# Ledger of designs, part 3: VH-VL binders against c7peq0

Target 1, 252 residues: c7peq0
Amino acid sequence: MHNKIYNSFIDRKAKGIKSFAVLIDPDKVNPADIADLAAKCTAAKVDYIFLGGSLVITNHLDECVQQFKTLCDIPVVLFPGSPSQVSRYADALLYLSVISGRNPELLIGQHVLSAPAVKKSGLEVISTGYVLIDGGAPTTVSYISNTTPIPSDKDDIAMCTAMAGEMLGMKVVFMDAGSGARKPITESMISRVASQVSAPIIVGGGIRDAEKAYLNCKAGADIIVVGNAIEKETSLIKEMADAVHAAAPVLK
Short names: E, the ipSAE of ESMFold2; O, the ipSAE of OpenDDE; V2, 0.75 times the mean of E and O plus 0.25 times the DockQ between their complexes.

## First folded at step 1 (VH-VL)

Design b2 (framework fv_olinvacimab)
Fold by ESMFold2-Fast, scan of step 1:
Structure b2 (fold): chain C 252 residues (1-252), chain A 122 residues (1-122), chain B 107 residues (1-107)
Amino acid sequence: as target 1 above (252 residues)
Amino acid sequence: QMQLVQSGAEVKKPGASVKLSCKASGYTFTSYWMHWVRQAPGQRLEWMGEINPSGGYTNYNEKFKSRVTITVDKSASTAYMELSSLRSEDTAVYYCAREYYDSSGYGAFDIWGQGTLVTVSS
Amino acid sequence: NFMLTQPPSVSVSPGKTARITCRGDNIGSYSVHWYQQRPGQAPVLVMYDDSDRPSGIPERFSGSNSGNTATLTISGVEAGDEADYYCQVWDSSTDYVFGTGTKVTVL
């Protein structure tokens, strides 16, 4: 049970099957819209619902998780703005360590404070090396008070950071340009990371159309996460999911 | 209606090769991985290999890797499995099966062909 | 290096409950699928992702999976449930693995 979602990540990656995740911010989504959103995700064959945000209130998170769990069978994975944003009703937690930065609190400090609550929750915990890439100004999401994102054109720094995270035992690499990013992560950077990392690679931030989602999968991304564009136009869910699912398998 | 229709029974001599077909209908052929599974008389199901019809990518069970080749003809929505250097132990019913996947998981075989009996006898 | 072991046979009376186990190291972390095979017929998927029923499979079929044991449970057993049952998982090292099979006899 505790590795079921992680096993789905690694099994799908090994098969060359690409996954699409819709990112929902519990503090921004209107509860009245959740039923329609869940129905659209189900019809589009969305693989995961990621729930998270920088300023999530715990009771709003629980309510949102329970609504999605009631309305659809898609796994709900927590993508928290801080390690303290935990709901026991979710299927798994991406336990983010911001390895792209040098803030000890975001590397391990906040995790020490949240660990007892996380353990008590019974959630499947997926250790995640979070690699924040500069998506251009402005970005509306920040997991960082004073850490520096990796520059968008420094492919080798992103690659070395992801490799270090994997070697330190992190199960998943998450490359994120951030919610509201002006520029998505480049195919060249994704390809460089994918060439050296065996862990599942999640890519998100600034993805606004099906073509970019498809190209990111071709470059080596295993899971594509879209939030901001879906918030603006939910009709994109089906188009992006189809593009992700149609992407060619990654060859060795 | 989704279905997989397999070719007819084969009788082969030891050392020969056999090539079986599996024709898909009622769904988008290139959207699902196709598998080959065999079952010797009175024995368990044994996975042989798989193919992604979209890209032609294959994976094989290590036990059969040197002897099995899986291919597809996308225009005919047909998958093929060729097994070479046949032995008496290869006498079995051979099934093709579609792998289902969705938002909740994958790895389940939801549609199966009717099976093809291959008899290897001297 | 992964193997799934099932009991060779299970006998059950009509209307009673049959439980078919599938044992594998840490199998609770995998998605387990179950197939029913009647003599001379192709297997039929009766349970997937541990506890989800395919369309057309009766509610009396249920599944569970935790620790080292997955279980397919058939309540209110009918004569038509007599068949061989196979569990199956996908593992990154071994690919697709079927269990050893269980012959369910309704007496």
Scores: ipSAE 0.000, ipTM 0.429, lowest interface PAE 16.4, mean pLDDT 85

Design b3 (framework fv_olinvacimab; at its last look DockQ between E and O 0.01; V2 from the best seeds 0.00; counts 0 for: pae O 13.8 > 2, placed apart)
Fold by ESMFold2-Fast, scan of step 1:
Structure b3 (fold): chain C 252 residues (1-252), chain A 120 residues (1-120), chain B 107 residues (1-107)
Amino acid sequence: as target 1 above (252 residues)
Amino acid sequence: QMQLVQSGAEVKKPGASVKLSCKASGYTFTDYYMHWVRQAPGQRLEWMGEINPSGGDTNYNEKFKSRVTITVDKSASTAYMELSSLRSEDTAVYYCARGLEYSSSYFDYWGQGTLVTVSS
Amino acid sequence: NFMLTQPPSVSVSPGKTARITCRGDNIGDKSVHWYQQRPGQAPVLVMYYDSDRPSGIPERFSGSNSGNTATLTISGVEAGDEADYYCQVWDTSSDHVFGTGTKVTVL
């Protein structure tokens, strides 16, 4: 299978180029606003559009994917909350295994159920070690995953979890505080994970300003994902994208 | 109920070091960035640096990088700023200021300030 | 390296409107925050993210940010508004940078 989107992750990481992704929940976005949002993402040079949410309805997802694909050239990557969140029109699927938890359904069970539909879709599949970090408040993802997130100050547990995911063959590591998180992931935790992992590192949840996005990139994040803040203030797209693109990692 | 209480005024000789404290209360100390900002008499505000108390990660203004060190004591909910190799132009009021919850983009609450006088 | 320039002073009569500008290259692409500092006191946040008001700041305070100029507008100026005002942004090259400050005098 060709790996166009995954290859873009690793090629950009190898060059020290940081990527910015906007997370859009198809069930929350007003369809009338998609054209303006796509134009803003294009003008800001957003690198990826992540589409998904824990409770997304499949029919609405398909429509939303097709609208973005028609309106801009930014790759559309599915960030699914369940096996039903599959659209063949997207460029890739982040195939999440919640390796921070001990729920076998989220490690492999639900994947067994979704595999035939995913294969039939023809989507590029990117195996993703999803590391849920305590964001200071219950989120939809924490309830849906029914797993204990890693405490926000246990850097070594997050590091060992990400290393294990990489050694088990996960192509990327996704560190997520969750949608609606009160607390974003600390620079120290990102740095600790980045020091031991070669896979691209995606960081999201609770990022509300350009400085935090920048500092996360300096700590070793390769892709910054922002959703909730952008839903509230679309003007932040340009500022955050600029900050991410200006960053360079600062690792020993 | 929230407070940032800074240590008292200091008088130092050129070449000395000064270490100022900022004790936080009324909120979860590790949930907010802490910044240090100075203001020389009649001059503008000048950002010196910040710390994320959760991990101890620091970021400093290039102008002060070689002389400033910011630290925290989580158990005491206290932030510290040490400035070394003091010069007369370091005479200023030094403020600690809390960043946005889990972010550092703006400064929502400020300590009362500490006057540091550097004279021979 | 990034610089924010404010006029050194603005004089305004009670009940009129004061406009305090903050100029920076492409400042409209950044989020601007504003602080009020009365003599002998610590700064107080009066506006954040261009146009959002903190709790306790009256509606007569408003903000805008476009192109190379951000503006803090105080309508119906009162004697208590007399203070120094500073704009502030975050920049990748300069981190947190404050404006040169504007002294608002209510005459």
Scores: ipSAE 0.646, ipTM 0.843, lowest interface PAE 1.7, mean pLDDT 89
Fold by OpenDDE, look of step 2:
Structure b3 (fold): chain C 252 residues (1-252), chain A 120 residues (1-120), chain B 107 residues (1-107)
Amino acid sequence: as target 1 above (252 residues)
Amino acid sequence: QMQLVQSGAEVKKPGASVKLSCKASGYTFTDYYMHWVRQAPGQRLEWMGEINPSGGDTNYNEKFKSRVTITVDKSASTAYMELSSLRSEDTAVYYCARGLEYSSSYFDYWGQGTLVTVSS
Amino acid sequence: NFMLTQPPSVSVSPGKTARITCRGDNIGDKSVHWYQQRPGQAPVLVMYYDSDRPSGIPERFSGSNSGNTATLTISGVEAGDEADYYCQVWDTSSDHVFGTGTKVTVL
């Protein structure tokens, strides 16, 4: 099994390097959009392209992945709303368990069903503890999963959840306030989680400016994921990327 | 420990082709890009190209694109670089080097180098 | 075509500080890496991402990058530091680009 993407996560984390990921929903982009995004991401030195959505109702996931792979050298990581949303052409798959909830289907049920197909795909599979945090608005994930997010002010719950995920062998912790979040995850919560978890920490949801991205990194996030803000204004890609990259400590 | 071991020195005539090898050990071969960099006598390092051993995708310096081919044998953890239509200016030490990152990659491990001499 | 320019040579006495510059347009916006190459040997990574030091590289090696100039600084220079040093960046138009190289001589 390949571990290139995961190895990049842990290597960068170990070195204190912060990473910026652009989240792209296949259902919201056309070929022209992809070309533009690929160019901007490359110019901004974006570290990862996360490709996926909660629904992904279109049947062109493979095409999207292939286009990005053709247009840039940035790793394409699948961030699916369902384990069935797989493309063999991607560089890796975040295999998400919603550990903040208590829906058995999102903990293991859907994984059992998708496991043969995922294995057949040959993709690097990265076991990911998905931790949904209340972002002040209902998210598609919340609706679909029928799960209750962790309250935004409950740092200890988030911490314990992430710890449990790590101890269960999940390689990455993904804290997400969800698409369209009104309130991004607090630095306090990120710091609390980071203090107890050694796994790479991905943070997304509701990040709208470079400052917030920077602060999340300083708090302990290893990878910042931004989607909605970039969809509205693609010029933010560079600003956010620069901020994230600047958040790394200077080694002397 | 991680090592890159390259094939021995080559002497070629102008117009000929040369194929160099780089055997990797001590790490998962497919998890890192392999690059080729050359250095003519008394000159700077010059990047030639890269390959992703996992998928076989390559990128080349435009200067060499028409003459260079980089390949891998995953089963042997070996990368290859073939340079055709050799010229006297191609006389150089050729290095393979492991790349850690996409795009803004740096090279953390290097082979010992292979001298290629092109002379009539 | 992105270009990196280094001074051809830097001479330094033992125990003193050597500074090797690498100039390029807006190089401060890029990640600069540095390699040491002793005579007859392959290059060795000594600095990456402007100021990050690989394991095994002494703390007396440091790096900075701002504006149009990146700098590799070697404090307390030793005889073993005599080598050629190359900066390197990745550019969207030129891919991987190396500097012209600097020969550091320890007097």
Scores: ipSAE 0.000, ipTM 0.486, lowest interface PAE 13.8, mean pLDDT 90
Fold by ESMFold2, look of step 2:
Structure b3 (fold): chain C 252 residues (1-252), chain A 120 residues (1-120), chain B 107 residues (1-107)
Amino acid sequence: as target 1 above (252 residues)
Amino acid sequence: QMQLVQSGAEVKKPGASVKLSCKASGYTFTDYYMHWVRQAPGQRLEWMGEINPSGGDTNYNEKFKSRVTITVDKSASTAYMELSSLRSEDTAVYYCARGLEYSSSYFDYWGQGTLVTVSS
Amino acid sequence: NFMLTQPPSVSVSPGKTARITCRGDNIGDKSVHWYQQRPGQAPVLVMYYDSDRPSGIPERFSGSNSGNTATLTISGVEAGDEADYYCQVWDTSSDHVFGTGTKVTVL
């Protein structure tokens, strides 16, 4: 079967095993630093490398993917700023629909244009409902998308948005405060969504330390993704991964 | 400019409860975790628990979990800690401390401390 | 659960270097934070994430963390550095853990 990465999300969720993903922006990462970053992720037992950025040039993306796959065995999952940002060398693509917004281009329009190239790529395509949450300041995605994020204290709106996305066929829910967000998503909101959604839940944006990553897992997040804090201090990779992995409950 | 001002000293008998307050000013109260840390005379610091004022989520040290309750009043920018079933070993200085912006990794500002004395 | 042990005391002459250790099992995998507490006063943060200095802390304060030992180093010790010093980490099993404390005496 052809759903290796998605099945790993489902199987780990069913076992209560939490996953840590490091988000890397191909436009920001220095190629000379990739070997060190890959080694740190391997040593920390990082579960996924998410690659993505809003302005990624296709051949630079391909080069970045291939470097990581040469340097480590960690699955590389594309987290694109648009559905047309693909690399055939990655392991999977999060095919994001911004279901929290009302911009038709980000809901389905760009997907119609990119679908032939995405299919030709041979990538595993993971239908992902992207739920943008207010991170305390305007983010690149909120500005470019011409959408307003869900307010950080409106747990029921986030829950209903995620439920609707799942009912419409989204396989994964991605709750994101945005790169560089001042405030991360509250544990209350994560818990509310997790109580009503069976799909794997990815949480990212504004997570600055190991305790917040751990608390998000305890609230019901299945996959924690961190980018900005790791860019500033790569020594946090090990501590955050350890915290996420320690959140796995005993199953019986 | 930024201040954490705690309530005054308390003298309690064993078995009673105490509720301490910590009023914050000079920053956005809901952006920072609030912690309670105590220090018995001549002893090291001991973390009791934390609250995220934005959503009201709490986490407690297992040692105190059955006796401690941490709450906030967002409109007054005030955190509270209530400790019940007091005993003489609870005699300590109790501090409130502010965590990171939306995080609780370390404590960058502390209140002045409140002495609670438990004696019969 | 997770334990942090510090020497009870360190004596240092003015202008010399004080080294305050904090020992814990694999503490090098954790972020270590340090607090200064003068008698009768609240703690003050002097180092975080092993080696980062808060605003207002002079560069003669430095930190390191590897293996089982984190160290706060105070170079050019002044009389005003005389205080108790505590290390602190966060741990999934023990939450926030403070070290046993070290009294620095400037003689």
Scores: ipSAE 0.561, ipTM 0.820, lowest interface PAE 2.3, mean pLDDT 89
ESMFold2 (binder alone), look of step 2: mean pLDDT 93; pTM 0.948

Design b4 (framework fv_olinvacimab)
Fold by ESMFold2-Fast, scan of step 1:
Formats: sequence, structure tokens, C-alpha cells
Structure b4 (fold): chain C 252 residues (1-252), chain A 120 residues (1-120), chain B 107 residues (1-107)
Amino acid sequence: as target 1 above (252 residues)
Amino acid sequence: QMQLVQSGAEVKKPGASVKLSCKASGYTFTSYAMHWVRQAPGQRLEWMGEINAGSGNTNYNEKFKSRVTITVDKSASTAYMELSSLRSEDTAVYYCARSYDFWSGYLDYWGQGTLVTVSS
Amino acid sequence: NFMLTQPPSVSVSPGKTARITCRGDNIGSKSVHWYQQRPGQAPVLVMYDDSDRPSGIPERFSGSNSGNTATLTISGVEAGDEADYYCQVWDSSSDLVFGTGTKVTVL
């Protein structure tokens, strides 16, 4: 397996360059709107398109991946709600292990079952330590997976969890407040995790405006993921992308 | 119409490299995988490797892994296979072939084949 | 390394039935695909997922797969069926594996 997408995460982090990802749920997006969405992402210089969702219940994933790959050059990265949500046409797969919980199926069990299909797909696999943080509302992930999120103010628990994931060989840490979060992850928690982890840090959930995206980057996030807010107002794509990119250091 | 058109025959000396092309038309190139399969004169089909045309991810047969490189040019809808350090045993017809099935992939369309002759 | 073994040759008279076997350890748990290669030509898919025919392949081609043996059956054999036939599976340890090939001669 090559590491083209993972290497882009590492190279950008080393340079202090911040990345913006748009999260699209294949079951929620209208296929007729994909061309406009792809054009807006291209114009805004979006770095990654994340495809996935906790309740992807229809066979729309392949069609959605193929449309984005045809319409734009932005890398498409799978953010699956289940390890079985695989499309070999994507550029990479975030192979999520929910390390914040104690469900063995989400730690390794479902991965054992999906591994042959993932290998057969030829996808670049990026092992990802997924840390679910309490966003103030029940999420589909916490309900469906029976996974208890880390309390929003327990920075040390999030930090220790991320460190353990990195020490166990996970290439990326994903801190997620979940779809429909009432409040995003705090800058304090992001800073605490970033102080002890060298892996790229992806932060998502509850991010509603460009200022918060910027502050999360300054706190230590390397990749900001936004889905719900953009579904409601696509004009935010450019504003958030600009804010994330502005957080990168300027060197002479 | 869907088709795969391969580059013309090659004659190489031992130790040289050869790069073959496979141009796809009639389908969305980036939605499928492209495989390379060779067949030495009078011998069986032998799988060399594959590439996901959308992502560029490759998977190689261990036998060829040190010498083979498969790449794609998305804008040209073309897959390439480069084989280095050629030996007389590499004399064969080289085929490109497409697969769609994620799990038990079968090769539904094949190129016409390219004869590579390695001789001193 | 996973191995698929086929008989080297099968001889059959026109109008009779040819049966080409493909043997592999627990092959019945895998999906078997079959290719026909006429002299000087590229292979053509003639059977996939054990028993499904691609569009354009005659009904006289059928397939089965159980236990350690998969079989491609050609009934009412015609001169144009003279070719080499290869079975193929995907294996998690060996990736894409072809059989040893069977030459079908129609006399």
C-alpha cells in the first residue's frame, strides 16, 4: 500500500500548514447538487473531501465517490461509520478504531471482519484513533455503537486516550464531537492533546463558524472537518477554508 | 464502446526496462481497477499486479514486486506498467484488464496484449 | 500460496459435453471465474461468480462450485469452443490466482 494521503498529512503538519476537509454524507446529499458542491470546494481550495456517515444505509457510497472523482481533483477520503463502508475508488480510508470507548467490536472486532475487503480494495489505509467527545447532544455514533463519549471538560482523559492510540501505532488522531453536536471541542482540550501527540490531529463536530475553525488550528489541530454547518449554508465553505489556511505560519 | 488499447510490441536487451501503456475508453476510467497479467509462450496466465485508477493505490504479486511499477494518467485514461532489470524469462505477452468487483474481482475487459521480447 | 489445478487437456467431439475442473482447497467458499483464450487472442470472461454468464455468452456454458472442485461445463460443444480455459479466484493471502489452464480440443 502507498501512503500518498497520509504523507500529505505528515508533510503539511511538519510545515505548520493547516488543512480543511468538507464532510459529506452520501445518504443526505442530493446527487443533483454534487456538481455545484464540487465546484464550490474547488474554488475555496478545500484540501480533502471526507465521505461517510454513521447511518449510511443505502448503496450510494460508490456513486458519490465516482461523482466527486470525476468532477474535481480534491482527494476523497472515506470516513466510514462502519469498516464495511468501503469504496475502492476513493483515495484513502480512515480506518477508525473508537479508542475512547470500551466496545471491542469498534476497537478491533469489525476491523477483523472487513480487513480482506479493505486489502482487496487497494485503498490507502490510514489507521485512525477515533476519540469521541461529548458535544452536549446524543450523537448517532454514541447511540448506535453504545459508546460513551469522553466528557467535554476532561482534557486529561482525552490526552491519555490519544497518547495510547499513538503508542499503539495509530497514524492519526481524530477528535470528534459528532454530527449534531451542540458545542464543539474546546481549544483547551485540543491544546492538551496536541502537547503530547505528534500524529496529525483531525478535529470535527459542532464547528459553526470560521473563527472557531481558526482558533482550533491555533490550538493545535492540523485538519478541520466540517459537515453539518456546510449542509445548511454552503457559503461557509470559503470562509472556513480561508480561516483554516490563514492559521498556517508565514515564513520568509 | 468500451475498450482497452495497448501499446505496440517491444524488443529489449537483458538488463533494460520496458514501459507499456493501456488506454481505456468508453467508461469512467477512475471508477475501476486496472490489472496487468502476463503469459509466457505456451504457459499459464500470471497476475502481476493492479492499480486503483481513482486513487493510484497499487498491489503487486510478490514475485514481481521489486521490478514492477504500475501507474495511471487520469487525464489520458491510461494505465502504465514498467518492468525493470529484464531477463530472457520476461519474454511474454502482457495484458491489461479491468475489474469492478470489490471482493472476488473478475476481469471483464482485456486489452489486445503487447508482446515483449527480451533477447541478446 | 493458494493453488488452482486444472487438467492439462480435455478432448471432446462436436455436440458432446466438455467438463473442465478446477481444484483448490475449499474452493467452494470462494467465487470462481472462468476465461476462454482462443489461439493468438486475449482471454475473454465466459463465467463469473461460479455460475453467472456474461452478456453474449451462450446458454450452453454453465458453472458450479462446491467443496474442493469448481466445474465449467460446455454442452453441445462447437468447433469455436476449442480454446484454453482458465479458472480464477481471489485469495486474501495470494491476491488474484489463475488456474494451470486446460486445453479443450474439439475433434
Scores: ipSAE 0.000, ipTM 0.392, lowest interface PAE 19.4, mean pLDDT 85

Design b5 (framework fv_olinvacimab)
Fold by ESMFold2-Fast, scan of step 1:
Structure b5 (fold): chain C 252 residues (1-252), chain A 118 residues (1-118), chain B 107 residues (1-107)
Amino acid sequence: as target 1 above (252 residues)
Amino acid sequence: QMQLVQSGAEVKKPGASVKLSCKASGYTFTNYYMHWVRQAPGQRLEWMGEINPYGGSTNYNEKFKSRVTITVDKSASTAYMELSSLRSEDTAVYYCAKEGYYDYFDYWGQGTLVTVSS
Amino acid sequence: NFMLTQPPSVSVSPGKTARITCRGDNIGRKSVHWYQQRPGQAPVLVMYYDTDRPSGIPERFSGSNSGNTATLTISGVEAGDEADYYCQVWDSYSDYVFGTGTKVTVL
């Protein structure tokens, strides 16, 4: 149980299996819609529910986590925007270090503040090298991070950043264009990162259709995360899940 | 609804090859790995290999890697397993099995008996 | 090569509880799946991810996995539960490992 979610990431990657995650922001989801969302995710064979994002109070996060846990069997993974986004009822926590930037609070400072609560929660902790890529629009993430995103066409900078994160002990690399991205991360950049790192690669931000999700998997992404598009059109859940699961395997 | 139907029993001589089929129905064939698992008389289940029907990528158990080839015909929703250089020890029931999303086998074919004798 | 060892047989009376163990080095770090095989039939999935039950499998089937031992527990055993049971884990992209199998006899 302690490392079950991380083991699923690395085992599936080694096997060439691609995973689809739906990102739910507890502050944006209507509680009355959670049962329908859980049912749609189950029917579409969604692999992970990522919960987190904006400024969220802990009580509301706990309620949302528990609702998904009771309504479906899909693992719930926290994608926290702040130290307050810790719920003991989730299956795992992506412990994000924003390695694309130079803000010491986001590299380690806020982690120092949250560590006692995280330890007390008993959550599986997955150290995550978070690489923010320019999605063509300012986002809540870019304002909160107070760091400049890597330019969308600087594949080598993203690659070197991900490599450094892996060498420093990060278990997972998360490439994110941000929730309000106008453009998703390119297949070129994903491919360059995948060529140099062995860690599971999560890719999110600006993915609005099944074709892009599929192409990102073929480029080397192991887990595709979709949030904004799903918030606007839940019928995309099945289309994107099907595309991700159909992607050609990468032997690793 | 989901079903895997395998080809009929085979009798082969040592040194020959055998090719078995497994026809899938009731689900999208290309969305799940297909596996081949055998069981010799009185023995445990033994994994032979897998294929991703979408891209055709395969992984094999090292024990069989030099003699086994798994392929698919996407248009027919059929998986194949060919085992070459047959020995008497290859006498077994051979199963195809559909993988669930993570490392378990949720549906199995009925099995094909392959007898290798002189 | 990673190996999963099960007891060869378990005998149980109707209505009692059968416990089938699956032993492997640090098996608690892996996800264990269980299959039931009746004579002359293909295996049927009865438990996956240590504790999860497929649709159609009764609640009297439960599982656990910790340390070096995973266990499939069948409470209120019925005659129809008589079968061979196999545990299984994914060890690597080149190996899915099955246990040695346990014959459950309901007397």
Scores: ipSAE 0.005, ipTM 0.417, lowest interface PAE 16.1, mean pLDDT 86

Design b6 (framework fv_olinvacimab)
Fold by ESMFold2-Fast, scan of step 1:
Formats: structure tokens, C-alpha cells, sequence
Structure b6 (fold): chain C 252 residues (1-252), chain A 119 residues (1-119), chain B 107 residues (1-107)
């Protein structure tokens, strides 16, 4: 197994380069639209395509991965909702442990069950400390995970949770307000987490415009993930990618 | 007892079609992909295509795409491969092989079916 | 079009080590599976994901994969190991690709 995708996270973070990822739910995307979406992602210089969702069926996942791999060169990273969401065609798997909650199945139980299949898939595995933050609305993620999200204004709880995940050996921290969030994670919270962890920080959920994506990067996010807003308005792909890339430091 | 049992040998004339079967038992049929692989006498293994047994979704090798059709009968736990417009070059042993969907390795194989195309 | 090239044959004496190579451009970034095929029989999986052994395959079978070459190694070779061996990978452009095959002959 290679560490190509994880190494790209680490190398880009070390250089201060910000990354933009488009989140696609295979159950919500029309297969006929994938070619157009792939072309738009390529033109906008999208850095990663995240594929996943809470109720994704494995057969739809494989079809979607294969279409993107055929139509563009952007790395495809699995963002799974369950252990069955494994596709050998992808470039990497975010192996999520929901450290913001106290459900042992989401901390380690499901991982024990999925480990043989994940190893056999040959996928690059990126251990991920997943921190669910309250986005102001119940989401499929919060319902499926059966865990309480961290309150949106409890910056220190999010910080301590991310630090614990890093100290337990998790390679990346994913701060997620969830699909359909009414409000995104605050810059204050992102900054507080970024001040105490060295791992790459992925931030997603509720990001509806380019300015918020930019400000989140300035606060310390390394990778911005957007799904719902792009589903409603695909022209946002270029605007958000540009804003994220513009947040990188000026190289002298 | 996991096993894949294939249909018997076939002899066909050029231009005909052949439909082979692969009956699965001992596992949850719909959780696996079924692949079809052929091997001409003295030649290498050649992948023809696959089907997701749960959904019926297929993927074919471009070389065979115009002539091959793979289907499943979930109630019978059986996969089928039909190859049309047969030529003498299609003389080969045809294997079915299963893959846990998304895993990659073909862990169980059928015994193979010899198809002879002769004029 | 992605291609996997294997030597046509490898000869080895009983008790010695056989090494079967599989060459492909950047194959070290892919997961390699290996199949053993005895005359008149279906292939049998003997190694998967570069170096994992299926249940029932003896420990003398091992694998490696780096750069442009994957290798299946059979130590303490026995007469029963005489067979054709095929490597296999999945490639986004070519789907499943089998190697050209190597006939292992035990003296």
C-alpha cells in the first residue's frame, strides 16, 4: 500500500497550500451529470473528489468511482458512512472514527468488522478523527451515527477532542457540521483546533459561499469540503476552489 | 461449502452464440461480483467482464463489449455469460470467478466450460 | 493500455526457491494478486494484495511489490508447485489485467 494521498495532505499543509474537495453522494448524483461535473472539477482545479454518504450502496459507489476515474485525473477519496462503502477503484479511504461521540461501534467496533475487507481492497487507508459539530439541524450523519454533536460554540471541547485523536495516532482531523447543516463551523472553533494540532484539518458542512471557504482556510483549515451548495449551484465549484487556493500564503 | 458450478462443454458453429451458466452456492450471492475470464488453448487468462450480482450492473472488457452479455438470476444464484457472433478464435475454456464486491481478488473459481467453435 | 509482463518459464530444483516476476509501469502503486493453475484445472488464488496468503496456502509462498516489479516467491519448492502462475491487477484505464503467465518447472 502507498501513502500517496496522505503524503499529499502533509506536503501541501507543510507548504501552506490550501486544498478544495468536492463531496459527491452517489445516491444523489444523476449518472448522466457526472461527465459535466468531472469537467467542471477539472477546469476549477479541484484537488480531491470525496465520494460517500450515510446510505450509499456499494454498487452505486463503484459505478461513481469508476466514472470519475475515467473522466478526470483528480484523486478520488472515499468518505464512507459504513464499513460496506469500500471500492477498490478509489485512491484512498478516510477511515473515520467518530471521536466526538461515545458510540463504541463508531469509535472502533465497525472498524474491527471492516478491517479484513479494507486491507484486501488495497486502498490507501487514512486514519481520520471525525469530529461532528452541531450545524443547527438534524442530519442523516447525526441520525445514522446516533451520537450527539459537539455544540457549535464549544471551541475548547472540539480542540481537546481533536488533540486526543491526534495523540491516539489519527493522521487527519475532520471537522464536519454535516450534510444539510444550517450553519457552518465557526472560524473561532477552526482556529482553536488548528492552534493545538499538527495533523491536516478537513472542514466541511454548511459552507455556502466562497468568502466562508476563504475565511475557514485563513482560520487554519487545510482542506475545505463542499457538497450541498455545489449540488444546488455547480458554478460555485470554480468560485470556491479559487477562494481556497487564494488563501495559501504568498510564496516568496 | 462455497462453490461455483459451471454448465457443460459446448460445440458451436461460426456465427452462432453460446450462453454459459455459473451456479453459486454456500454464500450470499448478491454480496459478490461475478467475473468471466477465458483462456484459449496454450494462452493466457483474459478478463471478459463482470456483473454485480446484487444490482445486475455490468462492466465489460472493450475487446468483447460488442459481443458479450452478462446477466444474473438472483433467485437461482446463477450468473450467465452469452457470447455472440462466435469465431474459431473464441475456442477457449471459460471460467466464472467471484469477488467480494470492491475487494479485488478472485477467491473462488468455477471449474471452467470448454467452448469449441468449429466449422 | 496497461500491460503486465512475466517471464515465460522458471526452472527450479526441489527444495530451492523460485521467484516469479511481474513487470508493469508503476505496478508498486497497485495491488497485485497471484493465481496458480495446474494443467487442466481452474486457477487458484495463492497470494493477494501483494503479500497476503489465502487460507490453505503454505507459508513458503510470499510476495512483494515495489516500483515496476512485483514478485511471487516460493521457497522450499515441491513437485506439486509445478504449474502456471499469473499475476493480476486492476487498472482504471484497462480494468482487470492478467500477466502473460510463467510456467514453473520443478526438475
Amino acid sequence: as target 1 above (252 residues)
Amino acid sequence: QMQLVQSGAEVKKPGASVKLSCKASGYTFTSYAMHWVRQAPGQRLEWMGEINAGTGDTNYNEKFKSRVTITVDKSASTAYMELSSLRSEDTAVYYCARELYGSGEYDYWGQGTLVTVSS
Amino acid sequence: NFMLTQPPSVSVSPGKTARITCRGDNIGTKSVHWYQQRPGQAPVLVMYYDSDRPSGIPERFSGSNSGNTATLTISGVEAGDEADYYCQVWDSGSDWVFGTGTKVTVL
Scores: ipSAE 0.000, ipTM 0.403, lowest interface PAE 18.0, mean pLDDT 86

